VHH binders against q96fz2. Designs and how they scored, part 212

Target 1, 269 residues: q96fz2
Amino acid sequence: CGRTSCHLPRDVLTRACAYQDRRGQQRLPEWRDPDKYCPSYNKSPQSNSPVLLSRLHFEKDADSSERIIAPMRWGLVPSWFKESDPSKLQFNTTNCRSDTVMEKRSFKVPLGKGRRCVVLADGFYEWQRCQGTNQRQPYFIYFPQIKTEKSGSIGAADSPENWEKVWDNWRLLTMAGIFDCWEPPEGGDVLYSYTIITVDSCKGLSDIHHRMPAILDGEEAVSKWLDFGEVSTQEALKLIHPTENITFHAVSSVVNNSRNNTPECLAPV
Key: E = the ipSAE of ESMFold2; O = the ipSAE of OpenDDE; V2 = 0.75 times the mean of E and O plus 0.25 times the DockQ between their complexes.

## First folded at step 12 (VHH)

Design U37 (framework vhh_8pnl_2)
Fold by ESMFold2-Fast, scan of step 12:
Structure U37 (fold): chain B 269 residues (1-269), chain A 120 residues (1-120)
Amino acid sequence: as target 1 above (269 residues)
Amino acid sequence: QGQLVESGGGLVQPGGSLRLSCADAGSTFSDYDMGWYRQAPGKERELVARIYIGGTTKYADFVKGRFTISRDNAKSTLYLQMNSLKPEDTAMYYCAKHYRWSGSTPFDYWGQGTRVTVSA
């Protein structure tokens, strides 16, 4: 997974992440650094993407089932990295293989600290190799969506709350991630960065690409992955496997150039 | 959430110009694709112009070369510069916010509209 779409405005994204805490209380995730969130139809590694993580990472005695939403850099910079410029990291940490996550120090250490996050996207893009040519066919891959038709008179007065309910129409893709915190040696703000865990493709995606992100399908899986206060690393890793609950459609080559940032990137051809 | 308020409409003579403004009272203006729609008396509402979060613009064929859509993210304001106005441009003009994938319309948030009348 090396390209995503995450275009929802901050207020709409926040509402789309409504959840229940351990006590059954309805909540919205609380933002950290909301100004660093940049919506885009075409997000690449090294850009920021919104992730969900447990409030307990920031507050010593917080309820571990409460959620923070924060923009993090895509491409994990390990806490032990000693150079001043994160772009000088020689390892590609955009993705983390599920089969070697406990063997790689860059991932094992933050995972041992409970630094699990859920990476949010509208969906992700993959490029299918075509036999006999160097051309590739891009696809947009996302959760099955409930088809919603909003009908009403053009002259009718809609309340703002009715418009706000439209955020229920799109189910965000929820991918299992690992994050780390890096402090610049010369001082400055802590850098939060993440990697997306990858697994073998499900049968439905095998003709497009041989790998897929580890998708957390449903609130129970999302809650268990995030709750490092109650769910051990060993138990959380049981959530990491291929899923068949995914759909896709072919898109135009407009998406190939990461400078293109319009709805045409994910529109069906 | 956003409250969209249009202004700048009025009565103008054919060949004249108007600049419409749409102010968003919300804090998330820069996150939205924005558009201008219009509805003439007895007609359906139609798209006039759209501007995406990346700055790309799209225009209806009947306004190309005459209208210019722009945005000021620092002021949370959308503009429509209308030149060479024709009687056929007479309509209520609506500002809209958009966040749906696949280039979907209609937009999700609407203003109250501002009236443009191009005299005889």
Scores: ipSAE 0.011, ipTM 0.418, lowest interface PAE 9.3, mean pLDDT 84

Design U38 (framework vhh_8pnl_2; at its last look DockQ between E and O 0.66; V2 from the best seeds 0.00; counts 0 for: pae E 8.5 > 2)
Fold by ESMFold2, look of step 13:
Structure U38 (fold): chain B 269 residues (1-269), chain A 120 residues (1-120)
Amino acid sequence: as target 1 above (269 residues)
Amino acid sequence: QGQLVESGGGLVQPGGSLRLSCADAGSTFSDYDMGWYRQAPGKERELVARIYIGGTTKYADFVKGRFTISRDNAKSTLYLQMNSLKPEDTAMYYCAKTYRWSGSTPFDYWGQGTRVTVSA
């Protein structure tokens, strides 16, 4: 998983992240660094994308079920990194394999501090290798949406004006991540950065790619992954598995160049 | 949350120029794709130009290089520079913004419009 779309305006994205705290109160996540949010149809490693994390990471004695939303750098920079330039990191931290997460210091250490996050996107892209050529077919992969399936039987949902509301109610993809906090040697702001945990692909995606992000399907999974105050690392890791609750469609090669930031990147072909 | 205010319209001779502006009072201007539409009396509203959040632009065929869409995210303002104006360009011009990529009616928020008249 090395490319995503996360294009919704901040206010729309925030409403899509409505949740219940442990007391049953409906809430919206509180933003940190909202000006760092850079919406794009075509996000790549080293770019910022919004993640959810527990308020307890920021406030002593906060309710650990309350959520903060913040843009973080994709590509985890470990807190122990000594160089002044994160691009000098000698290994790729875009993704973290679930089967080795507890063996790699870059991921084990922040995980032990409860630094779990939920990475938000419209969906992600993967490239399918085509037999007989070295050409690759990109796909956009996302949660099933009530307005993305063909319909002939449902009432007002078949009208053209109802189909135009799909992004108002888009179910954001929620991927399990780990983040860390790096203090630059020369001072300045702390760098928050994340990795996306990966698992073997489900049967539905296996013909596209052999790995997929660990998807947190539903509010219970999201809440447990975020709540490091009440949910141990051991219990949280039980949430990390493939899901079949996923759909996809082919897209044009426009998405191949990460500088192309247009709706065509995710449009069906 | 979607207040768009157009300005810069008026009466102009054929071959003349106008610059339309659209101010957005919303705090998330830079997060939206933007566009200009126009509607002549008795006609359907039609796309003039569109600019995506990444800066890519698209123009209707009738523009033929005469108009230029641009945006200034720091000022939350969308522009349409209109050159070589023709009587056929006479219409009410609307600013619009959206986050939807689907085709037939891609814009969620509309301004009240500014009138452009190209005559004699």
Scores: ipSAE 0.013, ipTM 0.511, lowest interface PAE 8.5, mean pLDDT 86
Fold by OpenDDE, look of step 13:
Structure U38 (fold): chain B 269 residues (1-269), chain A 120 residues (1-120)
Amino acid sequence: as target 1 above (269 residues)
Amino acid sequence: QGQLVESGGGLVQPGGSLRLSCADAGSTFSDYDMGWYRQAPGKERELVARIYIGGTTKYADFVKGRFTISRDNAKSTLYLQMNSLKPEDTAMYYCAKTYRWSGSTPFDYWGQGTRVTVSA
């Protein structure tokens, strides 16, 4: 996964992230550093994206079921990194393979500390190789959206007209991530950064791409992944697997350029 | 959710200029696509211009380079510079914000409008 969309306004995004704590109380996640959030139809690595994480990461003795929403840098910068510039990392940390997560120090260490997050997105992009050509067809991949009284049954946004109406109560894609905290050697603010865990693609997506983000489907999966106080690493890793509960449609080549930031990026062609 | 408040409308002669402003009292102004609509008497409301969160702009065909939409996110203000105004531009002008795609779909939030009258 090298490209996502996350364009909802902060207020809409917050409401979309409504949840119940362990007491059954309805809550909205509180923002940390909301000014770092920049909505975009075309998010690339090194940009900031909103993630959910347990309040316990910030507050001692906090209820670990409470959630914080925070923009973090896409591309995990390990805490042990001693260079002053994160761009000097010699290895790619945009993604973490599920099968090697425990083998790589950059991911194993923060995971062992309970630094699990849920990366939020409208969806993600993947490119299908066209047979016999060097051309690639981009696809936008996302959760099936529930029929609202206003939008009808939109499993997949198959038309521009339908797509325009679906953003009310949009179900965000929830991807499993690992984050770390890096303190710059020269001082300054702590950098929070994340990697997206990837798995082999489900059958439905296999013709498009062989890998997909580990998607946490449902409130229980999201809650367990975030609750590092109650859920062990071993138990959490059981949540990491392919899901068939996704839909997709072809989009224009506009998304190929990371500078393009318009609805055309994710609109059906 | 902050109220959109338009200003800058008035009476102007053909060929004249106006600058409309729309102030958003909300803190999330930069998160929304913004747009200007207009409604003339007896006509349907129509899109004049849109500016996306990425800064890309779109104009109606009738604008023909006469109008410029811009935004100042620090001031939470939307602008419409209107030059070479014509009597046909006489309308109530509305500021709007949305996180939805533009087409036939209306914006999510609207101001009360500011009246523009172009007359000799």
Scores: ipSAE 0.837, ipTM 0.915, lowest interface PAE 0.5, mean pLDDT 92
Fold by ESMFold2-Fast, scan of step 12:
Structure U38 (fold): chain B 269 residues (1-269), chain A 120 residues (1-120)
Amino acid sequence: as target 1 above (269 residues)
Amino acid sequence: QGQLVESGGGLVQPGGSLRLSCADAGSTFSDYDMGWYRQAPGKERELVARIYIGGTTKYADFVKGRFTISRDNAKSTLYLQMNSLKPEDTAMYYCAKTYRWSGSTPFDYWGQGTRVTVSA
């Protein structure tokens, strides 16, 4: 997963993340650094994306089931990194393979500290390789959405008119992530950065791409992944697997250039 | 409930210029796609110009080359610079903000409008 859309305004995004804590109390996540949130139809690595994480990461005695929402840099910068410029990292930390996550120091260490987060997006993009074309076909991939007045779920058969109607109650894609905290050696604010865990593609996506993000399907999975106070690393990793509960449609080549940040990136073709 | 406040309308002669402003009292201005619509007497509202959260702009054919839409996220303000004005540009001009996609889907929040009259 190397490209996403997360375009909802902060207030709409916050309401889309309504949840219940361990006591059953209805809540909205509390923001950290809300001014760093930059909505976009076309988010690439090194940009900020909103993530959910446990309040316990920031407050020693907090209820671990309560949630913070914060923008974090996409591309995990390990806490041990000694250089002044994070963009000079020698290796790519955009994604973390589920099968090697416990073998890689950059991911194993923050996992051991409970640094699990849920990465939020409208959906993600993948490019289908087609032998003999020399061009790849991009697809927008997302959770099935609820019925509207004149349409069913948004998908491959839906017209642009029907596509526009679902944003009010859009079900955000919730991807399993790992984050770390890096203190600049020259001083300055702590940098929070994340990686998206990836798994083998499900049957439904196998013709588009061989890998997919580890999607946490539903509030129970999201709650268990975030709650590092009650759920061990071993138990949380059982949530990491492919899911079939996704849909997609082809999009135009406008999305190929990460500078293009318009609704045309999401529009069915 | 949005608080969009428009200003800059007035009476101008053909060939003149006006700059419209739209101030958003909300804290999330930078998160929304913004646009200008207009409505002439007895007609439906039509899209004049749109600026997306990434800064990309789109213009109706009848204003291309004459109007420029821009935004200042630090000031939470949207602008429409109107040059080479024609009598056909006479209308109420409305500021709008949305996170929805499409020219046919109404914007979520509308201003009160500012009147532009182009007449000798």
Scores: ipSAE 0.555, ipTM 0.803, lowest interface PAE 1.9, mean pLDDT 87
ESMFold2 (binder alone), look of step 13: mean pLDDT 79; pTM 0.807

Design U39 (framework vhh_8pnl_2)
Fold by ESMFold2-Fast, scan of step 12:
Structure U39 (fold): chain B 269 residues (1-269), chain A 120 residues (1-120)
Amino acid sequence: as target 1 above (269 residues)
Amino acid sequence: QGQLVESGGGLVQPGGSLRLSCADAGSTFSDYDMGWYRQAPGKERELVARIYIGGTTKYADFVKGRFTISRDNAKSTLYLQMNSLKPEDTAMYYCAKAYRWSGSTPFDYWGQGTRVTVSA
């Protein structure tokens, strides 16, 4: 996973993240650095994206089931990185393979500190290789969505008017991430950055791409992944597996250029 | 956790000095990044100086070279040494703390403030 859409206005995004704490109280996640959130239909690595993480990461003795929402840089910069410029990191940390996460120092160390987050998106993009050409077909991949007029789930065959109304009740894609905190050697503001854990593609996506993000399907999985105060690393990793509860449709080549940031990027073709 | 208490404010003449103190009655002081904000009448609160857990300090341009922030973890106290005070430094000064401050948001916890007036 190397391209996402996360275009909802901040207030709509916040409401889409409504949750219950361990006592059953309804809550909205509390923002940190809300001004760093930049909505886009076409998010690439090194840009900021919103993530959910436990309040306990920011507030000592906080209830670990309470959630913060914060923009973080896509592309994990390890806490031990010694250079003054994070862009000088020699290896790609956009994604982290589930099978080697406990073997790679860049991911094992923050994971051991409980630095688990849930990466939020409308959905993600993948490019299917087409035989006989160098052309690749992009697809927008997302959770099945419920139609507001009780007509079932939304899909590519639905009218454009139905697609315009869907965002008010959109079910955000919730991907398992690991983040780290990097303190500049020269001093200054802490950089928060994340990587998306990847797994083998499910049967439904295997014709599009051989890998997929580790998707946390439902509030129980999301809560357990975030709650590093009560859920150990070993237990949390049991949540990391391919998911079949996913849908997709083909999109136009407009999405190929990461500078294009319009609804056409995710519209069905 | 409302346990930050500022002191040391008062009336001083231009060019004078004041030392502000902020006592954290809780035992968590050493785990937090600390800062001083100020708010002049009719204006928004602005960050004056900050000190990170490791001792690194940063200052707003308008106080650089005149103010010094420091912390004493054994006493759970934050200080702001203010030298060469100017009339435009007149404000309520607030102590604040944040667990792992991101650099962009307001701090998480605030004191009640202490008043500084710089006037002939």
Scores: ipSAE 0.000, ipTM 0.339, lowest interface PAE 11.4, mean pLDDT 86

Design U4 (framework vhh_8pnl_2)
Fold by ESMFold2-Fast, scan of step 12:
Structure U4 (fold): chain B 269 residues (1-269), chain A 120 residues (1-120)
Amino acid sequence: as target 1 above (269 residues)
Amino acid sequence: QGQLVESGGGLVQPGGSLRLSCADAGSTFSDYDMGWYRQAPGKERELVARIYIGGSTKYADFVKGRFTISRDNAKSTLYLQMNSLKPEDTAMYYCAKPYRWSGSTPFDYWGQGTRVTVSA
């Protein structure tokens, strides 16, 4: 997973993340560094994306089921990194393979500290190899959305105006992530950065791409992944597997250039 | 009731120029795609120009090369620079901000409009 869309305005995004804490209380996640949130139709590694994480990471005696929402850099910078420039990290930490997560120091150490997060997106993009050509077909991949009409199809919405209406009740894609905290050796603010855990693609996506992000389908899975105060690493890792509860549609090549940041990036072709 | 306030409209002769402004009192201006629409007498509202959160722009064919949309996120203000104005540009011009939780149109949240009249 190397490209996402997360374009919802901050207030809309916050309401889309409404949840219940352990006591059944309805809550909205509290923002940290809200001014660093940059909505975009075309998010690439190195950019900031919003993630959910437990309040207990910031407050010693907080209820671990309460959630913070914070922008984090995509591309995990390990806490042990000694260079002054995070871009000098030699390893690609955009994704973390589920099968080797406990073998890689960069991921094993933060995971052992409970540094689990849920990466938020409208959806993600993948490029399907086309037979007999170097051309690739991009697809926008996202949760099935609730439609008010019986014969409704999200993939049949064919105009930017119709697509703007679907965002009113959009179900955000919730991907399992690991984050770490890096302190610049020359001083400055702590950098929070994340990686997306990846798994083998499900049957429904196998013709598009061989890998997919580990998607946390539903509030129970999201709650257990985030709650590092009550859910061990071993138990949390049981949530990491492919899901069939996903849909997609083809999009135009406009998305190929990460500098293009318009609704055309995710509109059906 | 709108937090968007348009200004800058007026009466101008063909070939003249006007600069429209739209001030947004909201704290999330930089998070929203913004646009200008217009409605001529007896016609439907139509998109004139759109500026996306990343700064990319889109223009209706009938204004390409003549109008420029821009935004100042620090001032929470949207602009439309209109050059080479034609009588056909006569309309009420509306600033638009998407209201995604209640959308009955692409832009449910509209300003009050500012009137542009192009005539001799």
Scores: ipSAE 0.019, ipTM 0.487, lowest interface PAE 7.6, mean pLDDT 85

Design U40 (framework vhh_8pnl_2)
Fold by ESMFold2-Fast, scan of step 12:
Structure U40 (fold): chain B 269 residues (1-269), chain A 120 residues (1-120)
Amino acid sequence: as target 1 above (269 residues)
Amino acid sequence: QGQLVESGGGLVQPGGSLRLSCADAGSTFSDYDMGWYRQAPGKERELVARIYIGGTTKYADFVKGRFTISRDNAKSTLYLQMNSLKPEDTAMYYCAKEYRWSGSTPFDYWGQGTRVTVSA
């Protein structure tokens, strides 16, 4: 998973993240650094994306079921990184394979500290290798969406006009992430950065790409992944597996260039 | 209603120029795609120009090469520079704050409009 869309304005995104805490109280996540949120139809690694994480990471006695939403850098910079410039990191931390997460120090250490987050997106993009050509076909991949009178239906059979009405009630994709906190050796603000955990693709996506992000399907899975105060690393890792509850449609080559940031990136062709 | 305020309209001769402004009193201007629409008497509202959150622009064919849309996120203000104005450009011009690219209803945020008249 190397490209996503997360284009909702902050107020719309916040409402889309409404949740219940452990006591059953209805809540919206509280923002940290809201001005760093940059909505985009075409987000690439090293840009900031919004993530959900437990309030307990910031407040010693907080209810671990309460959620913060914060923009974090895509591409995990380990807390032990000794160079002054995080862009000089010698290895790619955009994704973290589920099968080796406990073997790699960059991911094992933050996991041991409970640094689990949920990465938010409209959906993600993957490029399918086409038979008989060197061209790849991009696809936009996302949760199935509820059809309503106001929002219309979405899918490959729907016209672009119908897609324009879907965003008011969009169900955000919720991907399992690991984050870390890096203090610049020369001083300055703490950098929060994350990686997306990846798994083998499900049957429905196997013809598009061989890997997929670990998707947390539903509020119970999201709550357990975030709640590092009550859910151990071992129990949380049981949530990391492929899911079939996903849909997709082909999109135009406009998305190929990460500088293109328009709705055409995710509209069906 | 009332959150977006357009200004800069007026009467101008054919071939003249006008600069329209749209100020957003809200705090989320930088999060939204912004558009200029127009409506002439007896006609439907139509898209003139759009600027996306990343700065990419889109223009209707009838204004391409004559109009320039721009935004200033620090000032929460949208602009439309209108050059080589024609009588056919006469309309009420509306600012729209939208997270949908088509301009299809419903829109959550519209201005009250500013009148542009192009005549001798």
Scores: ipSAE 0.012, ipTM 0.433, lowest interface PAE 8.8, mean pLDDT 85

